VH-VL binders against Protein ULTRAPETALA 1 (ULT1). Designs and how they scored, part 9

Target 1, 237 residues: Protein ULTRAPETALA 1 (ULT1), of Arabidopsis thaliana (Mouse-ear cress) (q8gza8)
Amino acid sequence: MANNEGEMQCGSMLFKQEELQEMSGVNVGGDYVEVMCGCTSHRYGDAVARLRVFPTGDLEITCECTPGCDEDKLTPAAFEKHSGRETARKWKNNVWVIIGGEKVPLSKTVLLKYYNESSKKCSRSNRSQGAKVCHRDEFVGCNDCGKERRFRLRSRDECRLHHNAMGDPNWKCSDFPYDKITCEEEEERGSRKVYRGCTRSPSCKGCTSCVCFGCELCRFSECTCQTCVDFTSNVKA
Key: E = the ipSAE of ESMFold2; O = the ipSAE of ESMFold2 at other seeds; V2 = 0.75 times the mean of E and O plus 0.25 times the DockQ between their complexes.

## First folded at step 1 (VH-VL)

Design z5 (framework fv_polzastobart)
Fold by ESMFold2-Fast, scan of step 1:
Structure z5 (fold): chain C 237 residues (1-237), chain A 121 residues (1-121), chain B 107 residues (1-107)
Amino acid sequence: as target 1 above (237 residues)
Amino acid sequence: QITLKESGPTLVKPTQTLTLTCTFSGFSLSTRGVGVSWIRQPPGKALEWLASIYWDDDKYNNPSLKSRLTVTKDTSKNQVVLTMTNMDPVDTATYYCARTYYYGSGSLDVWGQGTLVTVSS
Amino acid sequence: DIQMTQSPSSLSTSVGDRVTITCRASQSISTYLAWYQQKPGKAPKLLIYKASSLESGVASRFSGSGSGTDFTFTISSLQPEDVATYFCQQYNSYPYTFGQGTKLEIK
C-alpha cells in the first residue's frame, strides 16, 4: 500500500522545461523539483543547499553548508537563520538560486509559484474547496468556561480545527471563530440525541453522506480519538 | 482488563422501585467520549436499550420508559446507577450494563454478566 | 423509533455451511449497526460494529456488510461453538433498538 506511482511523474509537471533551463542543480523527483540554492552571510559567506518545491506550495531545504551537516527539511526561514542570518526575516530576498551563473533571489523566480498560490487570499474559492468532506458533529469541552463547543465537521478546515482542539489539553472556546454553543441549547441537545452522523436538516437522519469517506484530515492512523478510530474502522469495510 | 458487574435486588414486588448499580474497572467515565448503557432482556425475548450516561453527565433514556427511569453516575467510584419506578411483572428481565462511546460509535463493546430481576408478589 | 427486523427468526444448518442472517431498518441508519452473539445463559458479545468492522479477538469467519436499510451478517463456515442467538442493533439515533434475534442451531 506504499506504492504511489502517480507521484513519480508529478514533479515533471510542476514547471515547464524552459522555466528551469538556466537553473543550476535541477533534479526532478516524484512529487518535487529540486534545485541548488544558498544564502550568504557576512560572517560565514555562502551556505549552499538543495531546495525542493512541492505542488502543495511547501518548500524544503537540505543544507550542504559543511561536510556532515545533517539539517534536512528546513523551511527557507529556518535555512536563512541556519546560514547566519537570525535577524533578517527576509528569506524570499536572502535565499537565492543560481540562474545563468548568477545568484537570483527566490522572490525573482518562478519557484515561488505554488507557495504564492497556497498563500493566496480567496475566501470564496477556499470555502468551496472545503465543502462537505466530513458530515458529523463532534463536541469538545472548553477548559476555561467548562461548556462544550459544537464542531460541524463539514469542511477540511472544520475537521482540522476539531483535531487541533482535541489535541490541546488547554483548549479554550475563545479561540474558536464561531459563536458559542452550550448544552442548554435545544439544537445542540437535539443533535446529540437524534444525529450520530448528520445534522444538516432535522429530516436528514443517518444518510450516507454523513459517513466520512475520503477525508484526508480523518486519516490519522496515529490518532487514538474515537473519530479517527471510527473513520479507520469504516474505511476497512 | 475491563470488567463491568451489575448488583441489586433479585426479587422486587409490584409497584416497588428497582435500583441497580453497575461497578466497573479498567476504564474511567472521566475519559472523553466514554459512556455506560443499561440494557434488559426478558426471558426468551429480545434485548431492549434502557438508558445511557456519558463522561460529561449527559443522559439518554428510552422514551417508552422515560417517566420511570433515572440514570446517574459516580465517576470517583466507577459506578453507574439505574433507578426504575413502579415495577410490574412485565419488567422481569436480566439487566445488563455495558460500555459505549459517544463519538463515532454507539456499539456496546464490553458487557457485564447480567443480573436477573424477577417481579412477583 | 427505528424498527429492526431480522430474518430468519431461526435457522438450522450443518457444520461447515455458510450462514447468512439479514437485518432491515425501517429508515436509513448509514453504517451505524452492530451484531452481537449471545450463547445460552451468557451476556451478548460484540462481533461486528459499524456494519462491517470485526471486533478485536473475534474469529475471521464472521463478517458483516450493508449500509442504509439492508444489512447482512455472515458466518463463512459454521462451527459447533457458533450455536447462539444473534442480534443486530442500530445506534444511528436514540432510542437504540435491537432486532428480534435469530436463533442458530446445528442439525
Scores: ipSAE 0.000, ipTM 0.396, lowest interface PAE 17.9, mean pLDDT 74

Design z6 (framework fv_polzastobart)
Fold by ESMFold2-Fast, scan of step 1:
Structure z6 (fold): chain C 237 residues (1-237), chain A 122 residues (1-122), chain B 107 residues (1-107)
Amino acid sequence: as target 1 above (237 residues)
Amino acid sequence: QITLKESGPTLVKPTQTLTLTCTFSGFSLSTSGVGVSWIRQPPGKALEWLASIFWDDDKYNNPSLKSRLTVTKDTSKNQVVLTMTNMDPVDTATYYCAHIDYGDYVEYFDYWGQGTLVTVSS
Amino acid sequence: DIQMTQSPSSLSTSVGDRVTITCRASQGIRNDLAWYQQKPGKAPKLLIYAASTLQSGVASRFSGSGSGTDFTFTISSLQPEDVATYFCLQHNSYPLTFGQGTKLEIK
């Protein structure tokens, strides 16, 4: 029974306060951090916009280039084109944010941290709505060697298999379903994205989300987002 | 409303490369969870899925044809392009593109183009 | 890959009759099955997805049921416009695979 206001804490976990203190237009949302951004073109000069950074590595831009501009939820590449750089494919260098009063390309900021860490995205929404992307990776410890193995949670089968592994106190490396792994393999250390909640569903309520690690209310059976409903239905078959 | 239309050559010689374009309206491939697939149907036979491309540029190709298939998108033009190399008479079929709303790992085709018949002549 | 087998391959019946078509998967696919209608000379049209969910705008005489490996598609009262080939599709895992089709004709 968690309140959806719990999602307001997720955005504050994306970056340290020190990393954001010099940036202009900072707004912390439920599952994103928003900053002022822009792109300069020879034809139109500076096009200003708002950039939202999500824990999944997704970047969304809402254009504010002119009063009444209707472009929303642009990718950085689409925003680069919209701003007048139609033939360019260098949005990491051409889209900038304001840090300490200076235009700084995205390529030189911490804002690309999650984008650079992410590989191909796999989770989808049930509707063509707002941006909704893959679940973050989860880990299961081997009962024999204690090493953690990474589950990427990109399909319903992967979510089901992770859920089953979490419920198995005797789970071991040889039970890993995606590859033949033994206890001699190196531990998966990687970084975990700091996120509590599911960007795939606006109805997913903070710690009742399908991807919140360590929160009882985020158990798949209690989450009302479509992914968790489908997972629970399939597990109970 | 969602509409899709296939375009490209209707006649291809053996060993040539086929390039088909799907032009669509009523949705954008910049929208999260949206994709476009290519499906073909030889005259009087069953449907065969070829490839899918999604809003995040994630791509899936039929393993039996993987080395021959390339799928790309141009989000700004509302187009998806399929390229198939080394065409053979057995590849004669009606080629369709179709919309996917890929919600929660469910991939099915809810709207289809009219199809374009591609004949591979000797 | 997952093989989809449809029965029967063809069927002839009368207007007003109840029609049942069966689809069998070579592996468990849960409820990840869709049904398509293809009228002569036209593109396929989605009727049902997730085994039993009727697509918006599709007539209520069409229904689907089943889970795992065995699925059925039913037309409760056949209409003349229902003359078509019907295909099942498993949407559980890649590669996506279709059944061979069932051709439905009126006597």
Scores: ipSAE 0.000, ipTM 0.413, lowest interface PAE 14.7, mean pLDDT 75

Design z7 (framework fv_polzastobart)
Fold by ESMFold2-Fast, scan of step 1:
Structure z7 (fold): chain C 237 residues (1-237), chain A 122 residues (1-122), chain B 107 residues (1-107)
Amino acid sequence: as target 1 above (237 residues)
Amino acid sequence: QITLKESGPTLVKPTQTLTLTCTFSGFSLTTSGVGVSWIRQPPGKALEWLASIYWDDDEYNNPSLKSRLTVTKDTSKNQVVLTMTNMDPVDTATYYCAHRRGIAAAGWFDPWGQGTLVTVSS
Amino acid sequence: DIQMTQSPSSLSTSVGDRVTITCRASQSISSYLAWYQQKPGKAPKLLIYAASTLQSGVASRFSGSGSGTDFTFTISSLQPEDVATYFCQQLNSYPLTFGQGTKLEIK
């Protein structure tokens, strides 16, 4: 490559160079690593797309077959349906990336590292809400510029960032560490339908119960707010 | 190392069914990401993709010929069989089978069998 | 179906000349395009995949470029053994489709 990129972006910290060497479509962004991906259906053949992996464990797919569309990016499960596999519900096996010119299921790649880590950080399930532990996107207004900023509640870390922002009357988008958001930037918007349901829970299909109603994922033992205190006092150690 | 060879009748009468066998070596059609495809070429004309079958039993047939095409595999014999019903003189062509290599998105073809000429006439 | 249009349909040049063949897709295929060489009486041979990547063992005088809908195949210095028909193929979606071919001859 004649145009060497000497600058180390935060996305370059997600995987070692050798882990990505054989993958097709590798691009390193500010807070993500992007690779080419796809899903094969009997009716339509191969649907090819771009997959972004985030340090929060989130996975976003942009389908290349939908030109000129302003719709939000798809989850892997939504992409599996979009590709023509409406009832499959096995996105880890059905969504593939290209390594050495061959289709390799996500389940056999390093790309699920952060997704798996985020699921391990929530080691205790709230069984009374276990089947309905689902979260939707939420928006918090910046105290400085007044613009709404999107919080995706897919991991415990994402829920913590939202919890802290909600509790801070002086919250500013410039203090958001992941996206390097500034007050000059356009406010972040998107279709809430695309992100309904958790990547941790493929059974969540965007019902009205997909909100943070007080589960272990969105409540914190070290927090002194009344909601967290009430929750933790009722949860066995 | 990878080789493919087509076999079957060289002469077919109109309305008959064509059956071609692709026998291969140097790979297994149980290996993830591997497929075998059928392509034909009428004399002096362009290549036309007919069908593909993959390691996971997924089968794709050209929609213009779908009602006439069946592709099956026998992994124990290292064979893929193409069946095409109701043959017509316009189906006269050299028929190739090819190994799928490279980018998964379309099943890039390498290597190819030597091809077998099938003539359809009364 | 994605239609692939090649130009020219035939080309005649001298040994050592630079040869250019173009291929146009009826809709965007990103970089999912392959180029094949076919000599008379022989099966096609893969030369280039992903629009610009040379297949192992293919001579460096062959190159490809392009993305989206417009693609170019180039032979930097024509050799006698390069006399053949060249085909492009889109690899973006089913049904897979080929261009009509370009016949290359030496004067």
Scores: ipSAE 0.000, ipTM 0.392, lowest interface PAE 21.0, mean pLDDT 74

Design z8 (framework fv_polzastobart)
Fold by ESMFold2-Fast, scan of step 1:
Structure z8 (fold): chain C 237 residues (1-237), chain A 121 residues (1-121), chain B 107 residues (1-107)
Amino acid sequence: as target 1 above (237 residues)
Amino acid sequence: QITLKESGPTLVKPTQTLTLTCTFSGFSLSTSGMSVSWIRQPPGKALEWLASIDWDDEKYNNPSLKSRLTVTKDTSKNQVVLTMTNMDPVDTATYYCARMTTVTEYYFDYWGQGTLVTVSS
Amino acid sequence: DIQMTQSPSSLSTSVGDRVTITCRASQGISNYLAWYQQKPGKAPKLLIYAASTLQSGVASRFSGSGSGTDFTFTISSLQPEDVATYFCQQYYSYPLTFGQGTKLEIK
């Protein structure tokens, strides 16, 4: 019962039922929890919206302030500005959710749990050195047995094997030199929930800081694919 | 039994090019994840990483030394060669080669004995 | 470049004492830190990697801790053979950088 979103933590597992009790607009998705949110300005009153909380720590807001408003995937700070609170930079206090019929600031809710965990792991000031050693676990389907095989991407060798598997439409797990772990195994399924994404954070559930857009572990100078060529050209300048 | 040993000239004149060879045994640079690095240490000072070369011939040079550094390998001979141009008395140091694994982490688990290179007229 | 600063630069203490050396990175390096021991006239020897993992064959009196920017190296009970210079090294990003070293002496 693997989902197409890469086996991310199910929305129902992000928060306990009692933690979402009395919150308005609760919708549990595959890998997120959505709630009604808003931001109040004296000039315009309440701007209402929907807030999606992801296990990565990402927060996305879809504005519903006026009919036909198509602002989507706003950050909380952008939504704060959109609602008429220019320069405030206090979205944790100014963006609220409804609990028991009352406006409660995000800073006083459990909804920032994953955001706070992600922020603690984002001590990096050097973005060009990126997430070089923090990669999400990736899965590649075997053309022989049809099972998805887990690539942990903790080492350059593991990243090379994943890169090669992704480029091979006839890839077969019979040539995979590491343990043939699948989502069908109970032990692996449990491990995926706990140790997904970060080699240095055993509790990481695939935060955004673990998504690598290219680094010296997962891009290869001998490869002629466009992503490897682009990375190699830029990093060695 | 993993061993590394540096060889090359012990005295170099200013402006000349230094060439050092690291000869190793107990592992191969044809093995995925294996890397050999060069590190130097001026007398009484800190260690400074100079260059690394991976099993796939990918090279990394310390940017503070610009284009003065070249690192090459001969996998069949179990050798890695460091070339450093335009030597100056400030480059007087003990030069080490060391094994590094890039499979998981970039630290030095086995070191050569080091060779002191003095730059003087 | 990531700058590694060690403190103190030198330390004199007695056999049997607990010794603590610190290493600070100019930016967050998670736990990508190694500690090396260098005895006079010898090559460095790896003691600890991943900030706290003891290398095989290294005496249990050596330990490491820390994450992010602040790291500590400890010798629980100093032995005469521990007289050496100790270096930290970050391997979070290139160029790989070392601290300036801490020279440990017996009084």
Scores: ipSAE 0.000, ipTM 0.392, lowest interface PAE 20.0, mean pLDDT 76

Design z9 (framework fv_polzastobart)
Fold by ESMFold2-Fast, scan of step 1:
Structure z9 (fold): chain C 237 residues (1-237), chain A 122 residues (1-122), chain B 107 residues (1-107)
Amino acid sequence: as target 1 above (237 residues)
Amino acid sequence: QITLKESGPTLVKPTQTLTLTCTFSGFSLSNARMGVSWIRQPPGKALEWLASIFSNDEKYNNPSLKSRLTVTKDTSKNQVVLTMTNMDPVDTATYYCARIEGYDSSGYPDYWGQGTLVTVSS
Amino acid sequence: DIQMTQSPSSLSTSVGDRVTITCRASQDISNYLAWYQQKPGKAPKLLIYAASTLQSGVASRFSGSGSGTDFTFTISSLQPEDVATYFCQQYNSYPRTFGQGTKLEIK
């Protein structure tokens, strides 16, 4: 609510002064709060950086050791990967800030306030996952054994295989062209659910005939399901 | 420290079956995010991906060699085994095993073994 | 299968020169591209993944760029130890496919 005229502000726009008091590297800008952050990997140790929190919920990380325009605006997930945790997908727990001299995960700080609010209102992020790429995994139940088969939706070929499986009410894992497997749901499968559905459409939970209502990789012109027909009819080439 | 090492015969006769073992350390296939790939390289030629196996026993084989390839793992021994049937002189190559991190990601080989040259001749 | 084509097939240049190698995919692979360095008699070494992300411990003179179908690999200032064959690899789709390699030599 405060009127910010380009001066360094403390707390009134984003956070109270007392909420930032024990954090290391605090710099309050006109439209952001910056703090020291880092991520630890077993292979490479501590990677240290600066985290900027915006009222839009955007989070931007600048690695101090890595110069360059693109490298200056990493998402927390990209920074987690950059630090050596490429498959973790748990940046809220793995990216830390220094509070009272101790490493504290972002998930235990006030810094995620605006990120959490923005996640309720619209598509999750316009910048963090890059362009039209579908960043998700999906699972299809086998009608013979009842176990789920994991599909990684990173390529059009993989999306096509999943799309075909979702459209087939009698789908069997033995029909999958990449050898026969069945998956068991495991508690320790980490961040599986973080990527389930379309990351740019929080309402997308899949469908009976296709995957994702708003993903170009998951829509096929030859498919007759209603969502593919609607997408193809209304989206310009 | 992540290391991988290939072992097996260096000379194979035509029509025989090749069995190669990859022994690794510094990671485990009991971790659901890990996998191992086999890649080969004929002398002076490009790299060719053969097969991948992941901690959840998910397997991928190169379709051009479909009926000839089997990949298996022994998690307790930190070993992955590649079996290739009906060897031919054109299969003469250096064979590598390499780690892939991330059953949930697209995955690429990040750490490679030293390679083992397998010559197929009478 | 996705075909990966590298250019040039071989390149000879001088120490300190800027070197650029290109890789083209026959289909859109987004940013799912890795670059490997292979010195004579040695296994390949990962240099770059996700088209532009430098592997830990790799010298900062190496960089990558591109998305979709066209990718570039650059050495900003060639060093003698950089003499090697460089390969691109797509990991967007199975089967995984490599480029034919670019052999880099010093004049």
Scores: ipSAE 0.000, ipTM 0.403, lowest interface PAE 19.3, mean pLDDT 73

## First folded at step 2 (VH-VL; framework fv_prolgolimab)

Design a1 (from p11 with heavy chain A33D; at its last look DockQ between E and O 0.08; V2 from the best seeds 0.00; counts 0 for: pae O 18.2 > 2, placed apart)
Fold by ESMFold2, look of step 2:
Structure a1 (fold): chain C 237 residues (1-237), chain A 121 residues (1-121), chain B 106 residues (1-106)
Amino acid sequence: as target 1 above (237 residues)
Amino acid sequence: QVQLVQSGGGLVQPGGSLRLSCAASGFTFSSYDMYWVRQVPGKGLEWVSAISGSGGSTYYADSVKGRFAISRVNAKNTMYLQMNSLRAEDTAVYYCAKTYYYDSSEAFDIWGQGTLVTVSS
Amino acid sequence: QPVLTQPLSVSVALGQTARITCGGNNIGSQNVHWYQQKPGQAPVLVIYRDSNRPSGIPERFSGSNSGNTATLTISRAQAGDEADYYCQVWDTSTVVFGTGTKLTVL
């Protein structure tokens, strides 16, 4: 499952019911959530439409501003211009929805969650690929007692803890990051030493003579260890 | 049929003037910002000028600012580029274009056929 | 005026995959559009907002954009794909085109 596309989503999974509370015109479709929206201009007043939010981050607006409007699909920016705000170019603030009877700009709502996650203007360059990319749990052996301790590899931070532990030739049970333990603590039973997590993780087994390919979740471009250097060099080529 | 039809090119001497026109059909002209893009034969595309749907805002590349004037007459579905104080470097094919949606931050989906302007001594 | 740098030319064997790059400082934070232009013709939009295809553009055209590089990818290249290709971004109220790439299909 590393670098795989996310699972298919339906409209009911896009937002919790509480996140949509008090919004006017909410309709949950097969793969979208729809709400009533609008844009106000000095010249023409309120233009009213329906906004659809998709898990891909796409936003679609069907205009209801006048009888006989011939547009099937508009971006929010196109809707802003269609509504008479030709030069504003600030659709996040100028397109609104009704929450609790009050006009609320899109920028102040949860409705931009997926748009922001997919946007190239997002400063979250370290965000996930939108899928549950994870690695199997791994075991790190104590230098003093030889007992193995399970590391969870579900997030970048957890992968960094494991990575650092594997790179430390003097790693000990007392260095275990999840609990304060010593070599006196019981090791996991053999029946519980199965690997857990995504079975589609990178195939790197770790050895002194090979290059582990990994993924950006578990390799760090700022790290000087050979594993990260090899990954960074091989991926960017 | 959405279409942009251009006219007005030709040969002029340095310092001369030309007016290019771009006639639109098949869409609500006044809703769209309009654009001029030029291309020296055998070279790349270069943006020249833009005008808002109402005609209230105009924009120019630094290379033509003060010499070119973009305008539009929405009742005639036509945009113009008045080109003054022409230089040899203005020799190019000039295209008019519109954006994919009303939003000017979108891609250009419809282009005119191009009009050659040649400036030579 | 920002510069979007493209290779002057790219060659691809018939049926193989071509990649055309567009380099710019932090271009990954912008929406990149791609145009195809055949000799004597106006440009035609092939990719908008980094990776979207307009109606009528085959699925073998795809795009990506991250960091300082946007890439147009043409898989299973055909003779009809031979053309000039331009990337384009918006810089506030102005438009910036890439330097252009001539794609040759062998």
Scores: ipSAE 0.000, ipTM 0.396, lowest interface PAE 17.8, mean pLDDT 75
Fold by ESMFold2 at other seeds, look of step 2:
Structure a1 (fold): chain C 237 residues (1-237), chain A 121 residues (1-121), chain B 106 residues (1-106)
Amino acid sequence: as target 1 above (237 residues)
Amino acid sequence: QVQLVQSGGGLVQPGGSLRLSCAASGFTFSSYDMYWVRQVPGKGLEWVSAISGSGGSTYYADSVKGRFAISRVNAKNTMYLQMNSLRAEDTAVYYCAKTYYYDSSEAFDIWGQGTLVTVSS
Amino acid sequence: QPVLTQPLSVSVALGQTARITCGGNNIGSQNVHWYQQKPGQAPVLVIYRDSNRPSGIPERFSGSNSGNTATLTISRAQAGDEADYYCQVWDTSTVVFGTGTKLTVL
């Protein structure tokens, strides 16, 4: 019965009652606030889901739009891609919630408070010490046919396979390391490609800005990860 | 060396057409969305168009919708902007650009050198 | 459609600190990027996500963003810092650039 809080932030303390007023689907959990959200595309219409907001700045979306959806949890960016807005890359404006019966972009709500604070905090810090570090799936295009093939970047060996493929100027579908395929195999549908497997969260540390090991050219120009720097410096010879 | 090299600009009459090219090297072209941004001489920057890495999705500023068509040929590491029904207001330096990585809300880290398009009689 | 308003010009004495502002409604909730453009050249990224510097950008360039104002700060201004500066966010129309500021080093 007696409460002894180790954390001073719980779901009921994340937002004042008036800040959540008129929002649809509000559910206050132990360490989060959950609301109904969605994303609209010209191709697929409304995709509806539930958004969880955490004091850490993490945002989790559980999609409810597709029966048998294999995705358990998505970042807002992944949800935007899932809904068919692949190149917009502006999930803050494209993901909406319902306030007073109207669709309101996340960027015009208080729901991004902790994400923005955490994003600015992470921007000021170069220390990458992640509790959950994930690499996402990436795609490599065939030199002959232009079809993109999915590489899983979840282990060091898989990251190396992706790096080797990116470094090969003549990479072809037949060089795909996971299966024997050729250019005849169908390319993955664009709607399927939105399933990248990695949370796009400010609290996700590690290789958010660098997706390979061992080549300076395939590293993002601003990657300061010491492991990547050491590896690329030692591979050149 | 990561770079974007542009070509295809020039002088054209109102109502005419031009096709701009942006050739990429030093990175996996098909993995990145590509962008066109223009600048009227002496004025500011204006976003024009975007295309997904696969080429399956295209996007346009309201000022150019229905007149401009963005495309890419990943086997050639090249993006194009087909500009039709050109107006004097389309006179600008056109830049191609890419984002730092795939995440939305990222900055444009690599820009082409710019291509001047002049629309006048 | 949001407007990112910048002063038309800013002057700074050699060796002094310049501050260039970018105004937008609740811009503090967005990630702001900054570009330097010298005459006849393409833009160059100098600050991303409010306050981060790309490799090769001097430490005297810094940024902040809160409330309705993002600010690019250039300490110990040098003659080579004379340029146009643009802020940029991702918004409803995909990409929005600020109106631009001409920095003059006196």
Scores: ipSAE 0.000, ipTM 0.416, lowest interface PAE 18.2, mean pLDDT 74
ESMFold2 (binder alone), look of step 2: mean pLDDT 91; pTM 0.929

